# VHH binders against Peroxidase 8 (PER8), part 1

Every score and structure here is a prediction.

Target 1, 290 residues: Peroxidase 8 (PER8), of Arabidopsis thaliana (Mouse-ear cress) (q9lnl0)
Amino acid sequence: QLRHGFYEGTCPPAESIVGRVVFNHWDRNRTVTAALLRMQFHDCVVKGCDASLLIDPTTERPSEKSVGRNAGVRGFEIIDEAKKELELVCPKTVSCADIVTIATRDSIALAGGPKFKVRTGRRDGLRSNPSDVKLLGPTVSVATSIKAFKSIGFNVSTMVALIGGGHTVGVAHCSLFQDRIKDPKMDSKLRAKLKKSCRGPNDPSVFMDQNTPFRVDNEIYRQMIQQRAILRIDDNLIRDGSTRSIVSDFAYNNKLFKESFAEAMQKMGEIGVLTGDSGEIRTNCRAFNN
Unless a header shows other numbers, all headers, positions and changes below count from the first letter of the chain; antibody chains are not in Kabat numbers.
F, E and O are the ipSAE of ESMFold2-Fast, ESMFold2 and OpenDDE, as the mean of both directions, binder to target and target to binder. V2 is 0.75 times the mean of E and O plus 0.25 times the DockQ between their complexes.
[cut] stands for letters that were removed.
The coordinates of atoms that the task and the answers printed are left out; those that the model quotes come from them. Centres of patches stay.

## First folded at step 3 (VHH)

Design c10 (from c1 with S104D; framework vhh_7b18_3)
Fold by ESMFold2-Fast, scan of step 3:
Structure c10 (fold): chain B 290 residues (1-290), chain A 120 residues (1-120)
Amino acid sequence: as target 1 above (290 residues)
Amino acid sequence: QVQLVETGGGLVQPGGSLRLSCAASGFTFSYYDMGWARQVPGKGLEWVSYISSGGDTYYQDSVKGRFTISRDNAKSTVYLQMNSLKPEDTAVYYCVKDEYGSGDYEFDYWGQGTQVTVSS
């Protein structure tokens, strides 16, 4: 039931409105791509791409936002702004789940990543429970990652595209990579730079992609090969026999990486979707209609 | 308003043990990952251990097998049992509440710290 051009008859400006809102936010703040990538991943992996992540907790009712893994998810105001404009022009028509998928796609393209089409027709979920949140930790092993991604229908190549692709933009705080700074296998010049950067108070952050921190490209895989990965989870991809050749393939072929990442993002956006008469079309992405 | 209060630090001889406690308030403790980080003299801040809301535990290689992190959700408290202490474990230890930014990995909320000194 998902199809290309789902809103062509019911809300023709839907995708252009979302794209304009995303561009306006991204133009002011390049970190929007990292924000929306995390938002879609965290939504889709938990009970499918049904915008359950967007539901605000209340004093009586916790939500997925109540779980620590989701406390740092940001960009909700971007989804709110798009939804507000869409409700004015096409009341009760465009789902929050479709807005998240379209916004993420457009933010990837803005950051120099692949341009691709997405199918639409998602409906919004009626549940948001803390107990449903099962997300990978920041120090997860390759074996654990392979098992987790396989459970949602992804092969090893797609997993490497998603882990690395998700880290082409964004930051990591110094407390989370001290093991890398102490690792003699890490590039010595980068180690010296990070030791200096991480001496300050307040847990400073560094870009995960040291060379192109605001572009969705294959540079993160080149950094892995050069022993310059900031996080252990990224470094593990070049060291593990199951993933090493895939990292090399992406590092030496940006077109292959972009095609693989686009396919991965299309598939990610279609996990566990509600269509037809299932779920609802929320009027406020942060609250159920009832 | 998040509050994290660390206790249990002190002076101990090499090979000794200490148990650190962190009393948390201002949030639903059971929903958040908790951890310990330390500021080693002459070095920057470094992660020591964390425990997920689901109970999974992780350790920096240098403390694995010597330190044990645990939590008591009913008491909103996280603990760090430190055994076989070494002079290089001397640091200010901070309790941290985990918050993940977009694409980022971080501990956003830090307590005041508790000093651990390992010397003869």
Scores: ipSAE 0.000, ipTM 0.196, lowest interface PAE 12.9, mean pLDDT 85

Design c12 (from c1 with V96A K97R; framework vhh_7b18_3)
Fold by ESMFold2-Fast, scan of step 3:
Structure c12 (fold): chain B 290 residues (1-290), chain A 120 residues (1-120)
Amino acid sequence: as target 1 above (290 residues)
Amino acid sequence: QVQLVETGGGLVQPGGSLRLSCAASGFTFSYYDMGWARQVPGKGLEWVSYISSGGDTYYQDSVKGRFTISRDNAKSTVYLQMNSLKPEDTAVYYCARDEYGSGSYEFDYWGQGTQVTVSS
């Protein structure tokens, strides 16, 4: 069972070691929060929070990393560094799945987001198949999003907190929002800026939150209200009757957003977890134990 | 081989200006987000400014309104224009490349650093 303080007796410094490693990386590069948020979400919604995403493909078996939507996931080196330190102090004790959850939580707090506790006791999965990867795209309708999130146990309010909150930091590549650049309903000044930014080859990146791109705050919801959302999936939230009032509530109440986002992240981190004797404790987060 | 070479540091009086340059080689510069970080003696490394491959910029509160980051993809160079310099800005300034994608053994690449000293 997941519980608070799972490692109190077996590896007392576990969370502090992860937190220090995350802080050192974040201190050098503020994009760490966006990277870890994407990593945890892509792991948890595919067969549960079992660190299946971290497995490298081999000539004998492809992995979830082989899927195009996971090509942009980064920060694996942060998880590797935390695991290396933990294996020196507490061999074969702290799962890669718990490291991802703790690292993501700490990175949110560093970026000015909510501080919250997580339960631990996850074990690592024994499977990583490309065919298991099913993720929402940047242009999906609100109805499609509601159905997808409901299938994993989330209500509409939690969905709005996760979609918007996950996009309050980080970048989007131009290939993901060509439909928005062509949309006359987008703020005209921003639309002109994005047309210029996206002229070049190599699929350039832009901030999803144009004002506070490295803070986990409610600014992305204010951008939605101003017709300044970069991705269609975000813009759809302000246009749809089932989500509009929730977007407005978050846009005008940062404390409400932070509370909702913390609860959403806690719940997301507990999807489909392996505990007890299921799975394994990997010695290398990128490979199954031999 | 990735190389980042900083130039433009030096001694300047409070209120003065300096322009740092970082010449990049060994990779397709236009693919990557770039930034500047600084190491103050006795303190940790502090991230100062960021520029996305599409040209979006970010600044730490301590430098916002005084520093400007820019890039020239044709010259594979990123710049940091530093105005209204304060003694607190005294540091070694590093140019850094942001990681793109997965499978890298390094999170970021940093240059060798350039010293900026703000003193009378």
Scores: ipSAE 0.202, ipTM 0.638, lowest interface PAE 4.8, mean pLDDT 89

Design c13 (from c1 with S102T S104T; framework vhh_7b18_3)
Fold by ESMFold2-Fast, scan of step 3:
Structure c13 (fold): chain B 290 residues (1-290), chain A 120 residues (1-120)
Amino acid sequence: as target 1 above (290 residues)
Amino acid sequence: QVQLVETGGGLVQPGGSLRLSCAASGFTFSYYDMGWARQVPGKGLEWVSYISSGGDTYYQDSVKGRFTISRDNAKSTVYLQMNSLKPEDTAVYYCVKDEYGTGTYEFDYWGQGTQVTVSS
């Protein structure tokens, strides 16, 4: 059972240790927030928030990291550092799954996003299979997104907060938005800029939020209204009748966006969690115990 | 082996300009995002500017409008043009590779840095 203050009696400094490690990484590199948001989302929507994403492949088996969609997931060393320090202070106590959730929450606050509490008590999964990885692509329709998010318990408003909010920081590689470069409905000046940026080899990257790429704020929704969304999945939100008003609400009310995003992140962090005696407490986040 | 070599630092008077260069080797430069961070005497390491592999740039508020980051993928080099320098810009400047690209990142930066001193 997840609860606030789960580690108060067993590892009182757990959250402060994670927060300090995250701050040190974020202070040196503002992309930490984008990396951790992607990591938590990719973990939670695949068999629940059980840190299955963190498992390294071995000579005997691939893992979720072996899937192409996860090749761009970053920040594993941040989780490793927090876990190493926690194991010295509180051996076999704090799960890798809780570290991911706490680290992501703290990184959001550092990037100017909402501050919120999370419940803890997750345990780590015993499985990491490539075949379990089912993620929405950057070109999916709003109808497809609604169906996918509904299947994991999220309504349309929460979906809009997660899709847009998750893209308010970070980069997209050119291979993910070729359809947007060809779209005459994209802002023409931005489209020309992207054509130039994407001309070179090795799949160049661009900021998903062109104005405030390192702040968790409502700017991405304003970009959607201006036909400046980089990914089709984001652009679709302003064009579809079922989501357009929600995009507008977030674009003109940053407080509402932050409150909605905080609630959405709390819900996402509780998908399919293992508690009690299920799973394990890994000693190394990248490997199952024995 | 990833290597970043910073050059171009020096002593300048307030209001002056400097151009820093960072020569990169050991990785596919054109794929990775790059940046500049600085160690101010008595303070921690702070990032200054960032450039995506596609050319998108971002600046810390304290340097916005004064500093310009750019890259030359053919030369595997990133630059920081520093204008209207202030005494507060005095620091050791480090070239930063996207640390998530290596899987074995050991430091906040790679290289020895280049000293910038802004004093009358």
Scores: ipSAE 0.193, ipTM 0.633, lowest interface PAE 4.3, mean pLDDT 88

Design c14 (from c1 with Y31W; framework vhh_7b18_3)
Fold by ESMFold2-Fast, scan of step 3:
Structure c14 (fold): chain B 290 residues (1-290), chain A 120 residues (1-120)
Amino acid sequence: as target 1 above (290 residues)
Amino acid sequence: QVQLVETGGGLVQPGGSLRLSCAASGFTFSWYDMGWARQVPGKGLEWVSYISSGGDTYYQDSVKGRFTISRDNAKSTVYLQMNSLKPEDTAVYYCVKDEYGSGSYEFDYWGQGTQVTVSS
């Protein structure tokens, strides 16, 4: 089972090594936090936090990376670097799944978000199948989101913290929000700006948080209240009676948002984990042992 | 059990220097990240600097270039060398043990802190 201090006796510098690697990448590129948040979410909601997302496809075998929904996931080299350093000091000890969780936690703190502890002891999964990938789209209704999050043990408040909180940093490609650009309820000045930004080839992207795109803070919820949410899934949260009051609470209380987001991230990192003798400790995060 | 004892604070003029020390006991010192946090009058607790078990250092932007954190694992001691002190650095400084990850606000500190006053 997961516990605080899991590596205290087997690899005492584990979290420090991950933190240093993450800081060095983040110091050069502020988008690292958005990349790691997306990576952990896509890993954890598909068969649990078992690092199945990290497996590279081969000519003979596709992986979760083979599906279009995962084409934009990045930051794998950060996990690789941390794993390489950990294998030098503590061979076959620290799982790739724990590295993803620790790296994401540290990147949130670097971006001004909450600081929090995580339990460790995850082991790496033994499968990565395209058919297992079931992710919510950018246009789904609140009812659909509530059903999906409930199926993995999450209440409505945690769902609002994760959906909105995960979008406080990062970008969305124009193809994902054409319905919003056509929506007269979107802030008209922002809508005009997005119509201009989305002209041109190669599916350009825009920041999901138009005001503080590199900060993990409650600004995204204030943007929702102002009719400035980029994605329909975010806009739906302020329009639906079951979530509206939670959006308002987060929009006007950054401390409450940070506390709720920290708790939500801790819970997300513990979905469907493998512990004890289940799974393996990969030596290469991108490939199964043997 | 776990104890962290801070020393080295005092009254100093702007531009002066102080060296804080933290003597740790009750745990395997070399295994843990250590750091310094401060409580500024009228403000909350804020982190100042961390040093990892492996020796990597991190600083708050306002102290970078002026403060230096170091550790002596043989003596179970962490230090904070503070140079070019400003009135804004006036605070109670606490030695912290960060059990999990870098930059955590959840500190185990087991002392009264040490007062640093920078006044002309």
Scores: ipSAE 0.000, ipTM 0.129, lowest interface PAE 18.4, mean pLDDT 86

Design c15 (from c1 with S30D D33A; framework vhh_7b18_3)
Fold by ESMFold2-Fast, scan of step 3:
Structure c15 (fold): chain B 290 residues (1-290), chain A 120 residues (1-120)
Amino acid sequence: as target 1 above (290 residues)
Amino acid sequence: QVQLVETGGGLVQPGGSLRLSCAASGFTFDYYAMGWARQVPGKGLEWVSYISSGGDTYYQDSVKGRFTISRDNAKSTVYLQMNSLKPEDTAVYYCVKDEYGSGSYEFDYWGQGTQVTVSS
């Protein structure tokens, strides 16, 4: 089962090693937090937090990475580096799934977000199928989001914390928000800026939080209130009666947002986990054991 | 007034090919994801393929490697190239307007459909 201090007796430096690797990457590139948040979300909502997302496709075996929705997931080299060092000091002990959860937690703290503890003891999954990938798109309705999050055990408040909180850092490619550029309800100054940014070739990207793109804070909810949300899924949260008050609460209370986001991330990291004798402890996070 | 008009269906032998076209009007075509869904006789409606506004493509496992979705924004048209057709591909194919689709079955607007029959 998942426990705090799961590795205290088997690999005491586990969390310290992960934290140092994450810090070294983040110190060179502030976008690491956005990368790891996206990685954990995409892993956990597809067959649970079992590191199935990390499996590389081969010519004979497609994987979750084969799905276009996962083409933008990055940071795998960070997980690889942590795993490599952990295998040197504690062979076949620390799961890739636990590394993803610990790394994401530490990257949130580095970006000014909440500090929180996570339980560990996850084991790695034995499958990674493209057909299992079911992810919310950037334009889905609030009703669709509520149904999806409820199906994995999350209430409306937790959903608002995860959708908005996950978008406090990171970028969106212009192809994902053409509907917003066309929308006269979007802040007119921002809309003009995005039209200019998005007219070039190669699907440029923009920061989802236009004011604090490298900080995990409540600014994204303030942007929603100001009609400045980049993605439709975010803009929908301020427009829908079932979520509007929650957006306002987070926009005006950063402490409440951070507490809610920490709780949401703890719960996210525990979806559908494999423990005990289920799954395996991979030696290479990108491939199943032989 | 959103309108989606499908063409290109017909009768074809197993192993053959067909190219479906969907002519769209009444909205700014290049800002929206487009896709194809099919109604198989005796089964429910199922998703086939999607293409994002930026050109990213997604396929149901049973058609991957055989079908190719594409779009021509200048003509406001989305295409489905179907190769190596099998009897189980027999269905009415619908063009759908969806704002982003991969593992999501959120259909904004539907066309009238075009019949594809694969038999000897």
Scores: ipSAE 0.000, ipTM 0.113, lowest interface PAE 18.7, mean pLDDT 86

Design c16 (from c3 with S30E E99S; framework vhh_7b18_3)
Fold by ESMFold2-Fast, scan of step 3:
Structure c16 (fold): chain B 290 residues (1-290), chain A 120 residues (1-120)
Amino acid sequence: as target 1 above (290 residues)
Amino acid sequence: QVQLVETGGGLVQPGGSLRLSCAASGFTFEYYDMGWARQVPGKGLEWVSYITSGGDTYYQDSVKGRFTISRDNAKSTVYLQMNSLKPEDTAVYYCVKDSYGSGSYEFDYWGQGTQVTVSS
């Protein structure tokens, strides 16, 4: 199945090519890390890490991209560029699913997060159905979140690392946190700021981590402790007895957070993977081979 | 057609101030995150500041505390107030528009650039 060095004999430059493409994009725009984290999560929790998210819809055939929950997913062109270069050097060898995992890992390191190895050998899925898209909302309770993450193999600690780590970079649209703006327990200065920012058309965005929005670090947990979490799902982690001590541990120990986040990301990248003779190796990440 | 027009560059003494303006047209300005990047002679492009559509701001460490980004949605304009300018701030400054509004991976439009020179 999956192994370290999967491509060492079949495409030795595979990870170097992906890393260079990711660096070039990240060097131009620091939001690349948030984009790739969101892409990998939305891919892996829907039928496993099989790059089903990357499939473009057609007039006759909708895809996971057709679902409103995926409208905010970005970075497809990064995956396309890496795939194009890999197909020139190593035809029909490196899966789109592996490219997503490697690219996300490298983007985390670029943003100051942990450096870690991933196993490879994923193959690309043969379906992309809107009906398969089931994602947690921004207001869910800790109990609901624990149940959902347990169903895909995560314990409570890795769930807290993954939710917080995924939200330590990137933006949230105002429609996702109206309940927080009305919450008197939210930091009053931040609440006043958000009330002003969220006036107006087109669902404005704000940083989920108000202090270090482009760095993968433990600041999101420090924000939670200070009643400054943007999303209810994040705020719930500091208020619930089953997660509160884990939030505190991460908030006061960045090394522990980085180690836990790396482990969580490794596990996430291995959800429901296709290996061996299952699936295919796409030549175009946005379309099935036939 | 998207247009970004920078103004406000010039020659200034160390410790001085300049305000750059970027007039935007051809898109729904209020929806998009905007930024400023600069090209220092002999170095690559450096992304210096970012402002979300909701008004959240970010600054690279080299300019934090000295530069302030802001936007006026009614005028479709983004500003960069530059205080305590240093010789190393000498660069061509570009206004940039994020490709997909927010959480985008790449800037899809760059302005013409405006030269800022800090010397005496």
Scores: ipSAE 0.013, ipTM 0.508, lowest interface PAE 7.4, mean pLDDT 87

Design c17 (from c1 with S52T S53Y; framework vhh_7b18_3)
Fold by ESMFold2-Fast, scan of step 3:
Structure c17 (fold): chain B 290 residues (1-290), chain A 120 residues (1-120)
Amino acid sequence: as target 1 above (290 residues)
Amino acid sequence: QVQLVETGGGLVQPGGSLRLSCAASGFTFSYYDMGWARQVPGKGLEWVSYITYGGDTYYQDSVKGRFTISRDNAKSTVYLQMNSLKPEDTAVYYCVKDEYGSGSYEFDYWGQGTQVTVSS
């Protein structure tokens, strides 16, 4: 089904076009990597990597975008731009689901993360229901997280790579980590800084990685060891006996983290994919064909 | 490619001050953490201070209260203001990019160094 070079015969410039569009957006705004990581994860863990997340709600029908946990997902215009150019060159050929996967992969490399190959051949889903959205919150226990990741085929090591790797870039709103600000185990200097930053109106945000917020690297795991994790779910990884050694391994070996994260991202991008005759090739990533 | 050029070292009396500068090029300076490390004769490379892209600053205990790190993103330059210098601060000081934690020697890039000598 999925294969390397899927578009070599049908749309040879497919990955090049996506990569250029992603670079142009990333060059103007380094937060693109965080945006695309969040987009791909939220898409893939809900009914598989089928671009169901991209569907806009209508007055008659809500979509996955209607769920509060997806309110912060952004970067849809990047996918739109890539799709528009691809439709001009190769009509009805490259799926939105493949664009999301390729775009996220390229954005990781741009941010200093691992370079890796992805298989393509995904087709776009025909469903986007709020009731299908099952996402982990920022305060869940390690036991709950292990159960959730196991249910989609991921072991503990892969889970630690995905949670930390996904949070090594990007922001969290203050409302999501009030439990951490009250935690005396949090680094005292960071705790004081966050208490000050979170006093403003409109639920301010802070970087989850306080040291290298635009780089895909192992710094988030070093922050965990230093009691500097912003979200409870991240802090829990260093506290729990089942994950502590993995956090330490990644914190002290950036090469190991990058290799593990690349493998984890490849596996994540292949969850529940539609191939062959299933689904469709949308002409507009935000709407079903018709 | 990444280039880091240190200036401002020299000979100074105990209790004196020096300001080190590091001119950076070859990357988008404002998006990366910068720091200073020093090579003390016989002791190897040790970190001194770093500043995150967001402006957070951290210092080795031996220099806290005496050294101040700062950055000027418009000039792609990081600075180290060194006050109340002690003979133990004698070292070659290196500008570093992407410093990973206190005492870490896993820097992505380092400069050519500038000598600081504190003696009478």
Scores: ipSAE 0.000, ipTM 0.117, lowest interface PAE 19.3, mean pLDDT 85

Design c18 (from c1 with D56E; framework vhh_7b18_3)
Fold by ESMFold2-Fast, scan of step 3:
Structure c18 (fold): chain B 290 residues (1-290), chain A 120 residues (1-120)
Amino acid sequence: as target 1 above (290 residues)
Amino acid sequence: QVQLVETGGGLVQPGGSLRLSCAASGFTFSYYDMGWARQVPGKGLEWVSYISSGGETYYQDSVKGRFTISRDNAKSTVYLQMNSLKPEDTAVYYCVKDEYGSGSYEFDYWGQGTQVTVSS
């Protein structure tokens, strides 16, 4: 079972080691927060927070990394470094799944987001199959999003906090929002800017938050209200009657957004977790023990 | 093999200007976000600015309004124009490549960096 202080007796420095590794990476690259948010979300919504996403494919078997939707996931080296240090001081004790959750929490705080506690005691999964990867696309309707999030235990308010909150930092490649560039309802100045930025080869990227791209704050919801959302899934939140008032509440109350996002991240980190004798404690986060 | 070679540093008085250049090779330059980080004496590495592959820019608060990042994809070069320099800007400046959206987290330093000293 998950609990606060799970490693107090078995690896007392566990959270401080993860925090130091994350800070060192974040200090030299602010995009670390976006990378870890994406990593935890993509791990947790696929068969639970069991670090299945971290498994490298082999000649004999593909993994979740083999799916195109996961090509943009990065930050694996941060998890590897934390795991390497933890294995030196506390062999076979701290799960990769707990490292991902702690690292993501600390990266949110570093980027100006909420500070919050997480429960630990996750164990690592024993499977990583491409066929298990089912993620919402950038163009889905609010009704589709509500059904998907409800199926994993989230209400509408938590969904709005996670979709928008996850997009407060990071970039989107131009191939993901061509429908927005063609939408006359998008802010005209931003539309012109994006047409220029997306001109050319190699699928360029743009910041999803046009004003505070490295801060976990409510600015993305303000952008939605101003018709400046980069992705259709974000724009849909301000257009739909089921979510419009929640977007407005977050846009005008950063404290409310931070509290809601912290609670949402705590709930997300506890989806489908393995505890007790289930799963394993990997010695290498990128490979099963056997 | 990825290589990033920084030039343009030097000694300058407070209020002065410098332009840093970073020549990139070993990868498709236009595909990647680029940036600048600095190593301040007695302190750790800190990010300074980023430019996306699409041309969007962002700056650390302490340099915003004074520094301008730009790129020339035809020359595979990223630039940092530094104006109104302050003693606290004294650091070794490193050009960095960011593989955001393409898999692995990679933050590369190639060559020696370029020393910027702001002193009167």
Scores: ipSAE 0.006, ipTM 0.430, lowest interface PAE 9.8, mean pLDDT 87

Design c19 (from c1 with S52Y; framework vhh_7b18_3)
Fold by ESMFold2-Fast, scan of step 3:
Structure c19 (fold): chain B 290 residues (1-290), chain A 120 residues (1-120)
Amino acid sequence: as target 1 above (290 residues)
Amino acid sequence: QVQLVETGGGLVQPGGSLRLSCAASGFTFSYYDMGWARQVPGKGLEWVSYIYSGGDTYYQDSVKGRFTISRDNAKSTVYLQMNSLKPEDTAVYYCVKDEYGSGSYEFDYWGQGTQVTVSS
């Protein structure tokens, strides 16, 4: 079972080491928060927060990294660095799954988002299969999103906090929002800017939050209200009757957004976790101990 | 048995200076991030400054440019140099050990604290 202070007796410096590694990477590159948010989400919604996403494919064994949806996931070297230092101090003690959860929490706080505690005691999974990867696309309807989030235990309000909150930092490639560029309901000035930016080769990217791209704040919901959402999945939240009022509430109350996002991230980090004697404690986050 | 013992508080006039010290014991000091939090009368506990085990520092906006946090790992001690003190800095100051990782600024405070009073 998960506990606050799980490592206090077995590896007292565990959370301090993770936080310092995350800060050092974030201080040099503010996009670290976006990278870790994406990593945590993609790990937790696939067979639970068990660090299955971190497993490297081999010539004979594909992994979740082999799936196109995961091609954009990055920041693995941050987790590796934390794990390497933790193995020197506390061998075979701190799971990769806990490192991902702690790192994501600390990166949110660094980017001006909510500060919150997480429970630890996760163990690492023994499986990483491409066929297990089922992730929402950027164009899905609100009804599809509600069904998907409900299947993992989240209500509509938590879903709005996670979809929008996760997009308040980071980028989207032009190939993912061609439907928005063709949509006359998009803010006309932004639409013209995106048409120009997306003419180039190599699938250029744009910030999902056009105003505060490195801060975890409620600005993304204000952008939705202004018809400035980059991805259709975000725009759908302001267009759909079941989510519109929640978007408005977050757009006009940053404290409510931060509180809801913190609670959502705590719940996200506890999906389908392995504890006790289940799974393993990997010595290398990218490989099973076999 | 984690213990943090704060010293250096006192009464000063606005614009004055104080240096707080925190002697730590019961854990491997060099492995932990340390900080200072304060309890302002009528308000909750608020963090003031934070120092990573590697030396990087953070400050609450209201104290930036006036306060300096530092540590001496050989002495297991963390310090807070407070300059240009204002009446609003009046509080009980607590030395804190970060149990939940750097960057989150979540912590449990330890010890009995040291009183700082700034009055004209």
Scores: ipSAE 0.000, ipTM 0.127, lowest interface PAE 17.6, mean pLDDT 85

